# VH-VL binders against COP9 signalosome complex subunit 8 (CSN8), part 20

Target 1, 182 residues: COP9 signalosome complex subunit 8 (CSN8), of Drosophila melanogaster (Fruit fly) (q7kth8)
Amino acid sequence: MHLNKYSEVVERLENEEFEQVELGAEVYQQLLAIYLYQNKLADAKLLWMRVPANLRDDKELIQLNLLNIALQNNNYADFFKHIKYEWSERVKSPVEDLLNKQREELFKLMGSAYMSIYQHNLLELSLMSEDELKHACAALNWTEELDGDRVILKPKVQEAPPARGNDDQLLKLTEFVTFLEN
Below, E stands for the ipSAE of ESMFold2; O stands for the ipSAE of OpenDDE; V2 stands for 0.75 times the mean of E and O plus 0.25 times the DockQ between their complexes.

## First folded at step 19 (VH-VL; framework fv_durvalumab)

Design aa4 (from x5 with light chain L97Y; at its last look DockQ between E and O 0.65; V2 from the best seeds 0.00; counts 0 for: pae E 4.7 > 2)
Fold by ESMFold2, look of step 19:
Structure aa4 (fold): chain C 182 residues (1-182), chain A 122 residues (1-122), chain B 108 residues (1-108)
Amino acid sequence: as target 1 above (182 residues)
Amino acid sequence: EVQLVESGGGLVQPGGSLRLSCAASGFTFDRYWMSWVRQAPGKGLEWVANIKQSGSEKYYVDSVKGRFTISRDNAKNSLYLQMNSLRAEDTAVYYCARDLRYFDSLSYFDYWGQGTLVTVSS
Amino acid sequence: EIVLTQSPGTLSLSPGERATLSCRASQSVSSNYLAWYQQKPGQAPRLLIYYASYLETGIPDRFSGSGSGTDFTLTISRLEPEDFAVYYCQQYNSYPYTFGQGTKVEIK
């Protein structure tokens, strides 16, 4: 069973937004971060649309919306670029949860697309240290081998995906190929 | 190089209080869960508590719930354990440990401090 | 709570011999969420193995882990003088994290 760990906080914050005429950026910051973690991208998009104009200059809200845009576009490179921002304690927990979730999704996508992956390329994309990557690969039951001096990651063998296309998965793979070729 | 240095141990009477500290260096402290693990003299290891990167989630072994409070100060790269209502059974070396978790898994401990001794006796 | 039982309690061997240490869980550890640690006198534990079989960086390859479900094994293929220590298994399948009671590997 998947549990939504922020559901009670979201309910409180949504009720607070409904009841007050004027809100500070703090409510929107927390809601946006949590919606992104919960993969409620439609809610995140609508939330940004209803943020009052005078609050859209808030630096942390802007940074959260950059993550929102990256997720809306399935752009892993931009996501990992923008998540480096120094987050406030208010949003740090859901943002870290989001980072972990996106790293897992990245690894699953790479593992389904490739039989072997150069470690260096995955380190650059995922913002992981070599030690972090080793432990993450173990969590997925991936192995390593050497190709000369370079480390190659071997994803766990899986059945081939269905022959019929998945536009979302194709888009993600195209973004990765473009990134890796640079 | 990852370093964890515990302090604040000592001799206290039953019912007393003590606050342990752990100074962390050599890694991005606020990106990791942290744990306290204890070992009674001549005995095995017992996990005590852990805390999320942000401090928003905390878990405790049943024997210390309501008496111990784990906390962290990410600006100071420090982990704390406030121990109240101490009992003789709390006598142990207390280790600060980096609590590794990836994806939605629970965790094991890749770096440990040297420990600080807490002795609870009359 | 998952109880881990290690056997034997003490293992007396000579350098060069093969050591086999067992860890049995009271409930299945279904995702191989099991780690092994070494502890020498007066020192903190050191991580050896994670996810039942993956070797931590800097640990010699004479150490290996295996097993699944309820039964896990740490093997030291050829004991070196520095390997005489206490070894603990630890599960991280569910809270609370629990450790086995330890197996002492001592020189015969």
Scores: ipSAE 0.236, ipTM 0.707, lowest interface PAE 4.7, mean pLDDT 86
Fold by OpenDDE, look of step 19:
Structure aa4 (fold): chain C 182 residues (1-182), chain A 122 residues (1-122), chain B 108 residues (1-108)
Amino acid sequence: as target 1 above (182 residues)
Amino acid sequence: EVQLVESGGGLVQPGGSLRLSCAASGFTFDRYWMSWVRQAPGKGLEWVANIKQSGSEKYYVDSVKGRFTISRDNAKNSLYLQMNSLRAEDTAVYYCARDLRYFDSLSYFDYWGQGTLVTVSS
Amino acid sequence: EIVLTQSPGTLSLSPGERATLSCRASQSVSSNYLAWYQQKPGQAPRLLIYYASYLETGIPDRFSGSGSGTDFTLTISRLEPEDFAVYYCQQYNSYPYTFGQGTKVEIK
């Protein structure tokens, strides 16, 4: 379902990019945001390379590229840092979808990597409200326990170990969690 | 504290139009899907429409398609329902509700307003 | 659309008794995509259960939800006077969202 979302818009924008000699930042902003959502990171990278020098100072494009870099490097901490931005209406929708998608991936990763997670750490990282997190945990069949005044979340036992490619991600997450705990 | 307050209800003739408003407070409005749910007098609940955070996606129950338009103003923490070509069967208390979902899943409603009554009658 | 049928239409019980409410779907619903609501006269609905079996914050633990597929159940272990109300199930498996017709729990 995710792959088909924005397909028509992408087609239109790609055609526009192809046909026009000079494009405004708006086309690149939209394409970049959608590519990031669609997990077309290679395309996003190439797109950024095609952005004219005179448009590279566009604040929103810069911010989108920060997300691009974060995703390319599987850096969850940086992603959730850079996603906090006042996005224009033209990219708000795909960025919202991207945020949700990345949250889902975060929960999958955390669920596979940890047996216990402090609620406050996950709240801070995921940018979720307490209510959102509570209901997300329920959907995933996570449980919670109290450690004094702190809430500990316990992910559902996963049958499969994290994929090989997740080792670097796990390390980064661990570093981030450690940072949050200090 | 989360609060939703509906307004704009009233008496209208068949074929008429009405615009409902919902004022939200106590939470970050632009982070949530929002819905309208209605309840005819003495009847059950019927979902009417919902809208994405950015407003880019809207969904409707079939009976109101082409007649009702859901919209929002995140700067004003407000949800709206423009109702045109009203029919007698549209008579109901209309509730605004906050949608809650698991990421890209569909929604249930964790907070409701007290509702506003719309009466369509000759 | 998915049609939800609740039963019974009316449940007459005394305080302290156990109430069992059924919600049957016309087609399979994921066990995580069903909610229960309570509505008292003149009031807005209140969320009780989400994802079929999870209790909403602030809801007494005498309320519980269970079920999967096409059959879901709301249980009130010991009815309190304030529990006499109408209860609705709602699916969010697919658009349009739909509610059951409601079960009225009334005092015997």
Scores: ipSAE 0.767, ipTM 0.895, lowest interface PAE 0.7, mean pLDDT 93
ESMFold2 (binder alone), look of step 19: mean pLDDT 91; pTM 0.935

Design aa5 (from x5 with heavy chain S56D; at its last look DockQ between E and O 0.82; V2 from the best seeds 0.74)
Fold by ESMFold2, look of step 19:
Structure aa5 (fold): chain C 182 residues (1-182), chain A 122 residues (1-122), chain B 108 residues (1-108)
Amino acid sequence: as target 1 above (182 residues)
Amino acid sequence: EVQLVESGGGLVQPGGSLRLSCAASGFTFDRYWMSWVRQAPGKGLEWVANIKQSGDEKYYVDSVKGRFTISRDNAKNSLYLQMNSLRAEDTAVYYCARDLRYFDSLSYFDYWGQGTLVTVSS
Amino acid sequence: EIVLTQSPGTLSLSPGERATLSCRASQSVSSNYLAWYQQKPGQAPRLLIYYASYLETGIPDRFSGSGSGTDFTLTISRLEPEDFAVYYCQQYNSYPLTFGQGTKVEIK
């Protein structure tokens, strides 16, 4: 609907970057986090390239760039690995929004790819507790059943298959799920 | 176990102010949206306001907009409601509630405090 | 604003009977963003059902929810003495978040 969340903050920060000769890491931290949330991956890539050398060892900027790389490569496993970092208050809001967006995309992709998913595979991948996962699956109208001691998630049946552009995403998810099962 | 404990209710005159607090324990407070929900004596439930985990996004029911301010202090695991320009219609038990929301949905409430009574009368 | 209208206002039944509570929305509630709560006198509400039909952990399976769009139903298959309470539906499709006015289930 109106996808202008953070637009005023971004404009202010971009003006600060343009106007100042020397900036602290905090401007780059905020811009990078917001660009990733907004799915402005080209802007995020260019921003990283222009971070001054004296700021390149900032730990939070490095961690944000690990998210950037994961998103550029559609690598869900790396994304969920690196988002565990303890984010500063400056970037907490857009990072939380990004996490929620990526969880939704992960669940919908897995639901389109599989008719049955073991619960334990999603618990680690999604960074959710068992109770949180139960509620999230309900939000997607997924159901549960038992296979012996194991809980099986049954995604809602989807009408159309994924486009061919999703083959790389499905392959990377399949490799990750296979790793977790072994 | 998840616990939410409200405090700060009491008797005030119309036009007065109160500040409600909610102390949270038994869960990672800064990972959840939080709400205030009120119930006038003998009446139904009315959602009042909620606030995002980071504290930078807030929503209010129209009847309190501009008079009430929701806030949180994640370091103290605390939720607040600053209530100004109080009216008789604001008389209610005020509940602190933990919001659940997933994907495109808004909030429903899995844990509630026991409430604190606010009475606005002459 | 989505207005939720519950019916009946009061439902007088005996233990062992089936209770059927209705919640009607003034406009469609997408993806069944509808929850049900139970409230006993002097207590806070308790979540029963979320996303219209999913039972919260720890709630007895005699409670069930159904419906979509504008019409939603809470069913208690066999009333127990502890089920006599007020029940509220709540939509979370759009702000403001709204509750129905409640249905009181009382002992006949």
Scores: ipSAE 0.621, ipTM 0.848, lowest interface PAE 1.6, mean pLDDT 88
Fold by OpenDDE, look of step 19:
Structure aa5 (fold): chain C 182 residues (1-182), chain A 122 residues (1-122), chain B 108 residues (1-108)
Amino acid sequence: as target 1 above (182 residues)
Amino acid sequence: EVQLVESGGGLVQPGGSLRLSCAASGFTFDRYWMSWVRQAPGKGLEWVANIKQSGDEKYYVDSVKGRFTISRDNAKNSLYLQMNSLRAEDTAVYYCARDLRYFDSLSYFDYWGQGTLVTVSS
Amino acid sequence: EIVLTQSPGTLSLSPGERATLSCRASQSVSSNYLAWYQQKPGQAPRLLIYYASYLETGIPDRFSGSGSGTDFTLTISRLEPEDFAVYYCQQYNSYPLTFGQGTKVEIK
C-alpha cells in the first residue's frame, strides 16, 4: 500500500481550505478520510478541531471522526465497528483503502501476538467472510489446522513486530479477543 | 450464488465501436475490483483492464490503452467495457471476472462469466 | 511486463497418472503472487490455486501448487478424466497482469 496515494488531492483540498473562509462539509469529509488512510492522525485530529461548529453535526463527518478516535487510540474493535457505514461516493475510495490497510495491520498484529488464532475470533475482528479470511491468510502465508470442529490459524513467524505494535495495543486486542470468547 | 453475465458482443467492422456489459449478482458488487479478460479464438488468456470499487482507479493492458474504457455502475451491479477503434486482433471472447486482491497484491480472479464473443472483421 | 512461460505445451497422459506443469516467470514474482486456472473447452477459466500453493475452495486436493521466485509448478497427483483441459498460470505481482500461454493436458 502506498501512503502517498491521494497526495495531489490532499494538496488541492488543503489549498481550498486555506483560500476559502467558509467550506462545506464535503472538503472536510474528503480530507479527513484521506488523512486517516495516510496515517496522518495528528493532521486528522487538528482538522477535526478546525471543522466549523455548524458542520459538526454532519453525519458522515461524525462517523469519520469516530474512525479518527478509534485510530488515535489504536482501538481495532471500535474501528471495525464504525467502519460499517454507508459512505458517500466522495470518501468511498480512501475509506476502502483505509479498511484494507487496517485489516492488514490487524493481521500483522495478531500474527505477532499469537502463535495460534481461532478462525472465529479473526472473523469477528476483521469483519471478513470465511472465504475472504481464507484468502487473506494465504496472502500472509498463514497455515490452517483443525482442532475438532474448530479451525486454527497459524501465522507465519514475523521477522519484525508491526510498526503500531505496543503494549497498550496488544492489551486492547487481548481484551477484545477475550470479550469475543465470552 | 455468484453470477457474472456478459453481453454486448457481436460482429463489428475494423474501426468500429462496441460496448460490453457485465451483470453481477450473488455478491456485494461494490466491494470488489472487476476485470475484463479476453481470449482470442484458439489462443490463451489476456488480461485487458480492471477497475477499483469506487471506479477512480483503472488499469489497462498497453494494446488497448486509448481505445478501451472500463467503467462500472455499482447501483446497477454492472461492469462495462467501451471499445473504440476496434482492430482485427481484438477479436476474442471477453470474460467478466471478479478480482481478488488482498493487502499489497494485485488481482487474481475467482469468478468468471461465460464470456461474450467480439468479432472484428471486414 | 512479467512474461510467464509454461511447459510443456502439451502433456499427454493417461488417467491415473501424475501431471506436472511448469510456469517460469521472466522476473521474480514476489510474495508468490501466482495463480493457476483450469479451462475446459467452451467454458470459462476456473481458479485452482492462488498464492502459488493454496487450494481454492471446492477444488480437489489432487491439485497442488508449489514454487517461488521464478519457478512454479502445478501438480495433479492422479489425473481424473475431467482433468484433461488447458491450464494457465497468472501473475499478479505487477501490471500488466499476465497469463502463461497455457499447457494442454490431453488424454494419451
Scores: ipSAE 0.863, ipTM 0.954, lowest interface PAE 0.5, mean pLDDT 93
ESMFold2 (binder alone), look of step 19: mean pLDDT 94; pTM 0.959
ESMFold2, look of step 20: ipSAE 0.584; ipTM 0.829
ESMFold2 (binder alone), look of step 20: mean pLDDT 94; pTM 0.960
OpenDDE, look of step 20: ipSAE 0.841; ipTM 0.921

## First folded at step 20 (VH-VL; framework fv_durvalumab)

Design bb1 (from aa5 with heavy chain D30S; at its last look DockQ between E and O 0.80; V2 from the best seeds 0.73)
Fold by ESMFold2, look of step 20:
Structure bb1 (fold): chain C 182 residues (1-182), chain A 122 residues (1-122), chain B 108 residues (1-108)
Amino acid sequence: as target 1 above (182 residues)
Amino acid sequence: EVQLVESGGGLVQPGGSLRLSCAASGFTFSRYWMSWVRQAPGKGLEWVANIKQSGDEKYYVDSVKGRFTISRDNAKNSLYLQMNSLRAEDTAVYYCARDLRYFDSLSYFDYWGQGTLVTVSS
Amino acid sequence: EIVLTQSPGTLSLSPGERATLSCRASQSVSSNYLAWYQQKPGQAPRLLIYYASYLETGIPDRFSGSGSGTDFTLTISRLEPEDFAVYYCQQYNSYPLTFGQGTKVEIK
């Protein structure tokens, strides 16, 4: 039987943290990146709290915590701002996976909130080129139309999901509108 | 403009080894998965292997597992295929291809090199 | 492994005619993870269609793709002289990534 992606790495790193008295920043960097990818936000909060004070000046760990804060606050604009950092090889893989998951969540939210979306707005938010966005929209079976010279994206018509907590959805949409207006 | 240039092909005896290279330019190489796809003379296309942007996740067609190793050097914008224990059935043109993948899909290929010929013959 | 079977093996037509190329998968291909490629003699393949029905930028609109599940079709509404080539379908639903064996479209 094959294990889940990163599960074995997380278990090894957690054992190292438990067994060893003094750890380098590298263990915390990897754990934090992987917890964020796995959407283990409670674990990510707790990990940051237990990082030794002498390691909290590590630049990459600080940048990972900026992603953590953005995710904790449902702030897509800050997330996409901070993920531009030049990540080391040891965290690049889970950070790339996290970026892809956040892009998918962004597209789901935008598609459920709007019947029509200007391409320009989604390009700026998603950090995609026009060609990349065209292919990504095709993956979701979205279509395009023109409004003059402007491209309008038409999300796939979806069957209505079961009721959700509207407060959480409103918070997410409010943060998106703030980003799009700026 | 996107360019992919393969090199390292040639004539080799069965059991021998070759290392193929692909030099990439005109795009941010480190942001894309990359593949090798081969085509035996007069035959169709066969996917061989691909590799994640970070280089730490790799997949192979079963016929080459244990014999071929895909790798990349993002600092040099280069993709590699180390081919060991070569067999006559490995004779093909080998293409370097840029992988597109989005969300839950696997890879399809929007840019291809012109290929490098590998001939495995006694 | 998902096997793609293309039909016909060779399609002999005249310029101006409509070409219909079939690709059948041995099992269902989710979310239309299927692409079509054109390959002319001595050249590398060129992407035509992605996600079964989306036309790649720069490909003429006489090309179209359709289908879902196990049955997919590439249609060339009116053959031009430059369209006589070999066409491959490719699935990207599961590893290994697989191609069909090709359909050669040749001048009658």
Scores: ipSAE 0.575, ipTM 0.832, lowest interface PAE 1.8, mean pLDDT 88
Fold by OpenDDE, look of step 20:
Parts: sequence; structure tokens; C-alpha cells
Structure bb1 (fold): chain C 182 residues (1-182), chain A 122 residues (1-122), chain B 108 residues (1-108)
Amino acid sequence: as target 1 above (182 residues)
Amino acid sequence: EVQLVESGGGLVQPGGSLRLSCAASGFTFSRYWMSWVRQAPGKGLEWVANIKQSGDEKYYVDSVKGRFTISRDNAKNSLYLQMNSLRAEDTAVYYCARDLRYFDSLSYFDYWGQGTLVTVSS
Amino acid sequence: EIVLTQSPGTLSLSPGERATLSCRASQSVSSNYLAWYQQKPGQAPRLLIYYASYLETGIPDRFSGSGSGTDFTLTISRLEPEDFAVYYCQQYNSYPLTFGQGTKVEIK
């Protein structure tokens, strides 16, 4: 589903970028947001480089680029920090989808990295409410237990540990662990 | 406390139009998908339509496609259902419901309004 | 569409008895995308169970859900007077979202 969503919009916007000498910030905002959602990070990086100097001070473009940088660096903490922004209507949809996708990735990462996780840590990072987190955990067949006044979440035991051969996965885990430990 | 309050129901003739509204409070409306679910008198529940947070994605049950339009105004915390070309079989209590959906799931509903009655009759 | 068939149509029981409600799907419901609702006369539905077996906050633990694939069950371990109502299952596996026709739990 992620591969096809916004494909027509991307094609249109890319054509506009190609055909028009001067573009408004709106085209770059939309295209950048969609690239980020589609995990076309190389394209997003290149797009940012093509943004005219006079548009680089656009607040929304700057914010989208912060997300871009966070994703480029597999920095979940920064991503969820910068996602907290009042986005324009033109980018709300892809940004919403991006947020949901990153939440899913976060849960997958945590599930692979930890046998147990304190609820408060996941709440802080995921930007979810307690009720939302509860339902999300249920969706993933996670369990919970009490440690005094704290709730511990237990991811579903996966048969195979994360493949050590995935450098990207390791990088993500390292960054995430660093975030949780600090 | 989460509250959903429907309005706009009433009596309408076949072929007529009606616009339902749902006022949401007690939660961040713009973070949730929203649905309309209807219930004909003495019958079961039927999902009618839902709409994404941003409003750019909408889904409908086949029986209302081309006649009903779901929309929302996040600034007003409001959900709407424009109903055109109404039929007798559209007679029902219409509920506004908050959608829950996580990851790749679709919607189930954790909060419901009390509903508004739409009666289509000659 | 996925058609959900509930059985029985009506279940007549006394307070204190165990209630078992069935919901059968016309095709497999992936990832247990199945919810249960309770509706009392003149009231809106209330979410009881989500993802087939998880209890919604505030719902008594005498309610439980089980099942996977095409067969799902709602169980009320010990009926209380307030539990006499209509119960609906709902799938959120695919559009259109669909409900079962309902099971009425009535007092014997």
C-alpha cells in the first residue's frame, strides 16, 4: 500500500518541477512530504538541494527538512520531536501517513530490541496517548504487566532475532537504545 | 470526556436531501478517522462511511455511493454527512463514531454519539 | 464483502448463567480484526472487545473474546441483569466494514 499511495500526485508534481522555471514552496512541500512517506530518502535529499534559495526560509519546508534529516539519520527521537508541527492542508495527509508508518517502525524496532519496555518510555517517544498505546499493543499481541505503579509492556516473542546482517536495523537499534538509556 | 453529538435528522420525502452534523469534544478530533454508522428501526448496524483525519480519503458502503458525501471540519471539531436522493431504505438512526485504527488495520469504533433519526417517507 | 453471521439469533438465559455467542465470517479475518459491541434498547452501541480478545477499558472481565480466522466467540461468564442486550460483531479487515446481524441475549 505504501508503494502506490500518492504515485499520481508525485508524477504530477515532478512534471511541474520539470516544466516550470519558478515554483512556489507548495510544490516542494508536497513533494518532500510524499517522498518522506514513501521512504524515498535519496530523492528527498536531492529535492532539498534543488529548493531555490529564496524558498529555503519557508517555515514548513524547513520543518519538513528537519524530518528529512531525522529519517536520514535514523533518529527516531528527532523525528517525533519535529513531527509536532501545525502542518498545512497540502501536506497533512502524507505527514499523517508518515507518522503512522514511523510509529509502526518504532514498535517493530522496540519489539525486536527489548523483551520488556516501560510504557512511559514508549508514550514519550511515540506521541500516543495511553489508550492509543494500549490498543496498538493489542494489535501487535503485546502483553502488559505491573511493576509497582509502572506498566511494563512485553512484545510478542518473535521466532527469529533481528538479523544482525541488517546494518540499517542495527543503526536504528543503537540510536533507539541510546535514546532510552539517556 | 469524549462526546459526540449528532444533529440534523428529521423527516424527508423520497428524493430529498438532508445534512447531518456531529459535534465532537473531549478529544483531539483532528487525530482520528471518523465514521457514520446507521441502524434501521428494529434492525442491525450498518457502516455507512468514514473519513481520514485530513479529509482527503473517504470510503462508503456501496448502497450510498454517489448519493452521500462525508466531510469534516477539524477547526470546528465537526463531522458531516450530506445525504442526497434519499430512499425509504435510508431510514435509520445515524450514529457518529470515532474510528480506531492502528498500523495496517481498518476502523473499529470506541465512542458513539446517541444518534439522530432520519425518516424517509412520503 | 465479508459477511458476518452471528448465532444464535436469540439467547434466552437467566442471571448467573454463562452466555456464548458466535460470529462466523464468510472469509478469513486477518490479524483478528474483529470487534464486539453491546447495545441496549434506546442506546448507542458500546465497544466491548477489540482484536478478537482484548477487553476495552471499563468493561467487566466477565466479558471475553476468542477465536481467529473465520470463527469468533464472545463469552459472558456470568450474566448480570445489565448484560441483557443485543451484541454485534464487526470486522475491520476490509472495506466495507461490516457487522453481524446481532444476537439478542434476553432474560429467560
Scores: ipSAE 0.832, ipTM 0.921, lowest interface PAE 0.6, mean pLDDT 93
ESMFold2 (binder alone), look of step 20: mean pLDDT 94; pTM 0.960

Design bb2 (from aa5 with light chain N93G; at its last look DockQ between E and O 0.82; V2 from the best seeds 0.73)
Fold by OpenDDE, look of step 20:
Structure bb2 (fold): chain C 182 residues (1-182), chain A 122 residues (1-122), chain B 108 residues (1-108)
Amino acid sequence: as target 1 above (182 residues)
Amino acid sequence: EVQLVESGGGLVQPGGSLRLSCAASGFTFDRYWMSWVRQAPGKGLEWVANIKQSGDEKYYVDSVKGRFTISRDNAKNSLYLQMNSLRAEDTAVYYCARDLRYFDSLSYFDYWGQGTLVTVSS
Amino acid sequence: EIVLTQSPGTLSLSPGERATLSCRASQSVSSNYLAWYQQKPGQAPRLLIYYASYLETGIPDRFSGSGSGTDFTLTISRLEPEDFAVYYCQQYGSYPLTFGQGTKVEIK
């Protein structure tokens, strides 16, 4: 379902890019945002390389590229840092979807990597409210415990540990751990 | 405190039009899906429509498709329901509700307004 | 669409008694995406339970939800006077979002 979302828009924009000699920043903004949502990171990287020099100073395009870089590097901390931006109407939808997707990935990562997580750390990273986090945890069958005045979240025990042999997973875990420890 | 306040309800003739408004406060409006839910007098609840944060995705119950339009203005923290070609069966209290949805779930509703009454009668 | 059928239509009980409300879906509700609401006369509905069994913040623990697939249950362990109301189940696994027809819990 997520893979096909925006497919028609992408096709239109790609054709526009192909047919037009000069494009405004808006085409690149939309296309980049959608590529990021669709996890077409290679395409996003190539798209950025094709962005004309005169458009590289566009603030929103720069911000989207920051997300691009963060995703390329599996840097969750930077992603959730740079996602905090006043996005234009033309990119809000795919960026919202991207945020939700990355939240889901974050929770999956945490669930596989940790037996327990402090609520305040997850709130800070995920950009969710306490109530939102509570409901999200419930949806994943996470449990909650108290450590003094702190709340500890316990992910559902997965039968199979994540394959430690996945370099991408390891990189994500490393970045996440680094974020939590600093 | 989260507050949702509906307005725009009233008496209208069959075939007429009405526009409902919902003023939201106490939360970041543009972070949430929003819904309209209606309740005919003495009857149960019926979901009518909802709209994405950005406003580009909208969903409707079949009975109102082509007649009702949900919209929002995030700058004004407002939700709207344009109702055209109204029918007697559209008579109901219309509630504005905040949607919660996580991951692959759709919407359930944690906050509701007090509702506004729409009466369609000749 | 998923049709939710609640039973019984009316439940007459006394304060202190246990209430058991049923919600049956015409087809399996994805991931148990089911919520329960309470509505008192002249008031808007109030969320009680989400994800079939999780208690909303601020809701007394005498309320509990259970079930999966097509069969869900709301239980009130000990009815308080303020619990006499209409209760609705709602699925959010697929569009259109749908409610049950409601169960009225009334004082005997």
Scores: ipSAE 0.836, ipTM 0.914, lowest interface PAE 0.6, mean pLDDT 93
Fold by ESMFold2, look of step 20:
Structure bb2 (fold): chain C 182 residues (1-182), chain A 122 residues (1-122), chain B 108 residues (1-108)
Amino acid sequence: as target 1 above (182 residues)
Amino acid sequence: EVQLVESGGGLVQPGGSLRLSCAASGFTFDRYWMSWVRQAPGKGLEWVANIKQSGDEKYYVDSVKGRFTISRDNAKNSLYLQMNSLRAEDTAVYYCARDLRYFDSLSYFDYWGQGTLVTVSS
Amino acid sequence: EIVLTQSPGTLSLSPGERATLSCRASQSVSSNYLAWYQQKPGQAPRLLIYYASYLETGIPDRFSGSGSGTDFTLTISRLEPEDFAVYYCQQYGSYPLTFGQGTKVEIK
């Protein structure tokens, strides 16, 4: 992620939150969307806890919190299900950026875990058309081949696995395999 | 079928203004960045400007900064280029193009309109 | 700004011959963010190749792209009459987006 993107907007919105007694849902909507894009999940969780009770029934804010919950739990299936909501112009930009970053993280996870991936499985999860997926795979230097009638995606040959927590990666893979089986 | 139809070209004197439009159809317009690319008669291609799906992020080639403004109206599936302080070197066919970009890449162009001619002369 | 220099400027060949077009960048193009376009007289450009080597859907397999870093090549393995056109490379690794000056492939 580009953590500096939206930094001036965030600063302005945080000042509005601190200096005003009663805020509209719009400030919380924008802050939550931007925090999720910036991968500031702790800030996003704390923000939701600060939302006044009278604003928690706001429809768009509820939908943003469904994304927040999905990200907190590393749940790609729920994330891609809930991001389909038709977002207002106030949050469309950071939500579009979040979608693109989550797609990249999904592809990175699958590319590190598999030598071969069925195209159909990625189409369903990533919310991409066949043409979009072909171009996105090219951006990652992936190739494709046929296995009978099925298109198989071949991730690029990878270097040594990155140093990070194996439990987190195993959890994401387990959730993905369970999703694909249904 | 993806269609991009430019309009608004014509003859204009130096220092004048002109507004180009591009009507998009056959795809979900508000999910794509869009570009203007121009081609002077007998010359090569020059990228002019692009704009994010949401309209809040725009980029321009240096020669047009401060004079041209790209905009879009997603409700009308339309892209615009407001051209002010026109110069002879702005004479070109102007193409509307659909941007593809993924992850960290910038834009390349999978669909183009047929172009509209802008002529800047006395 | 990344300047793309195409060579040759004009390539005069007969149908059936192999065409090799070069595009050289003034600095390394990140992650092969390079595309190739074909433009026939009186028409808009048409995308052929993206990410240096990936063939756009609907483009004949006689077209191929290769290269990395600063040196990129478009190859037409066997020229057909409809392939006589101008070809442009375009980088999309940094702003401003830039095109090469074009290579005209003409019948001789």
Scores: ipSAE 0.569, ipTM 0.825, lowest interface PAE 2.0, mean pLDDT 88
ESMFold2 (binder alone), look of step 20: mean pLDDT 94; pTM 0.960

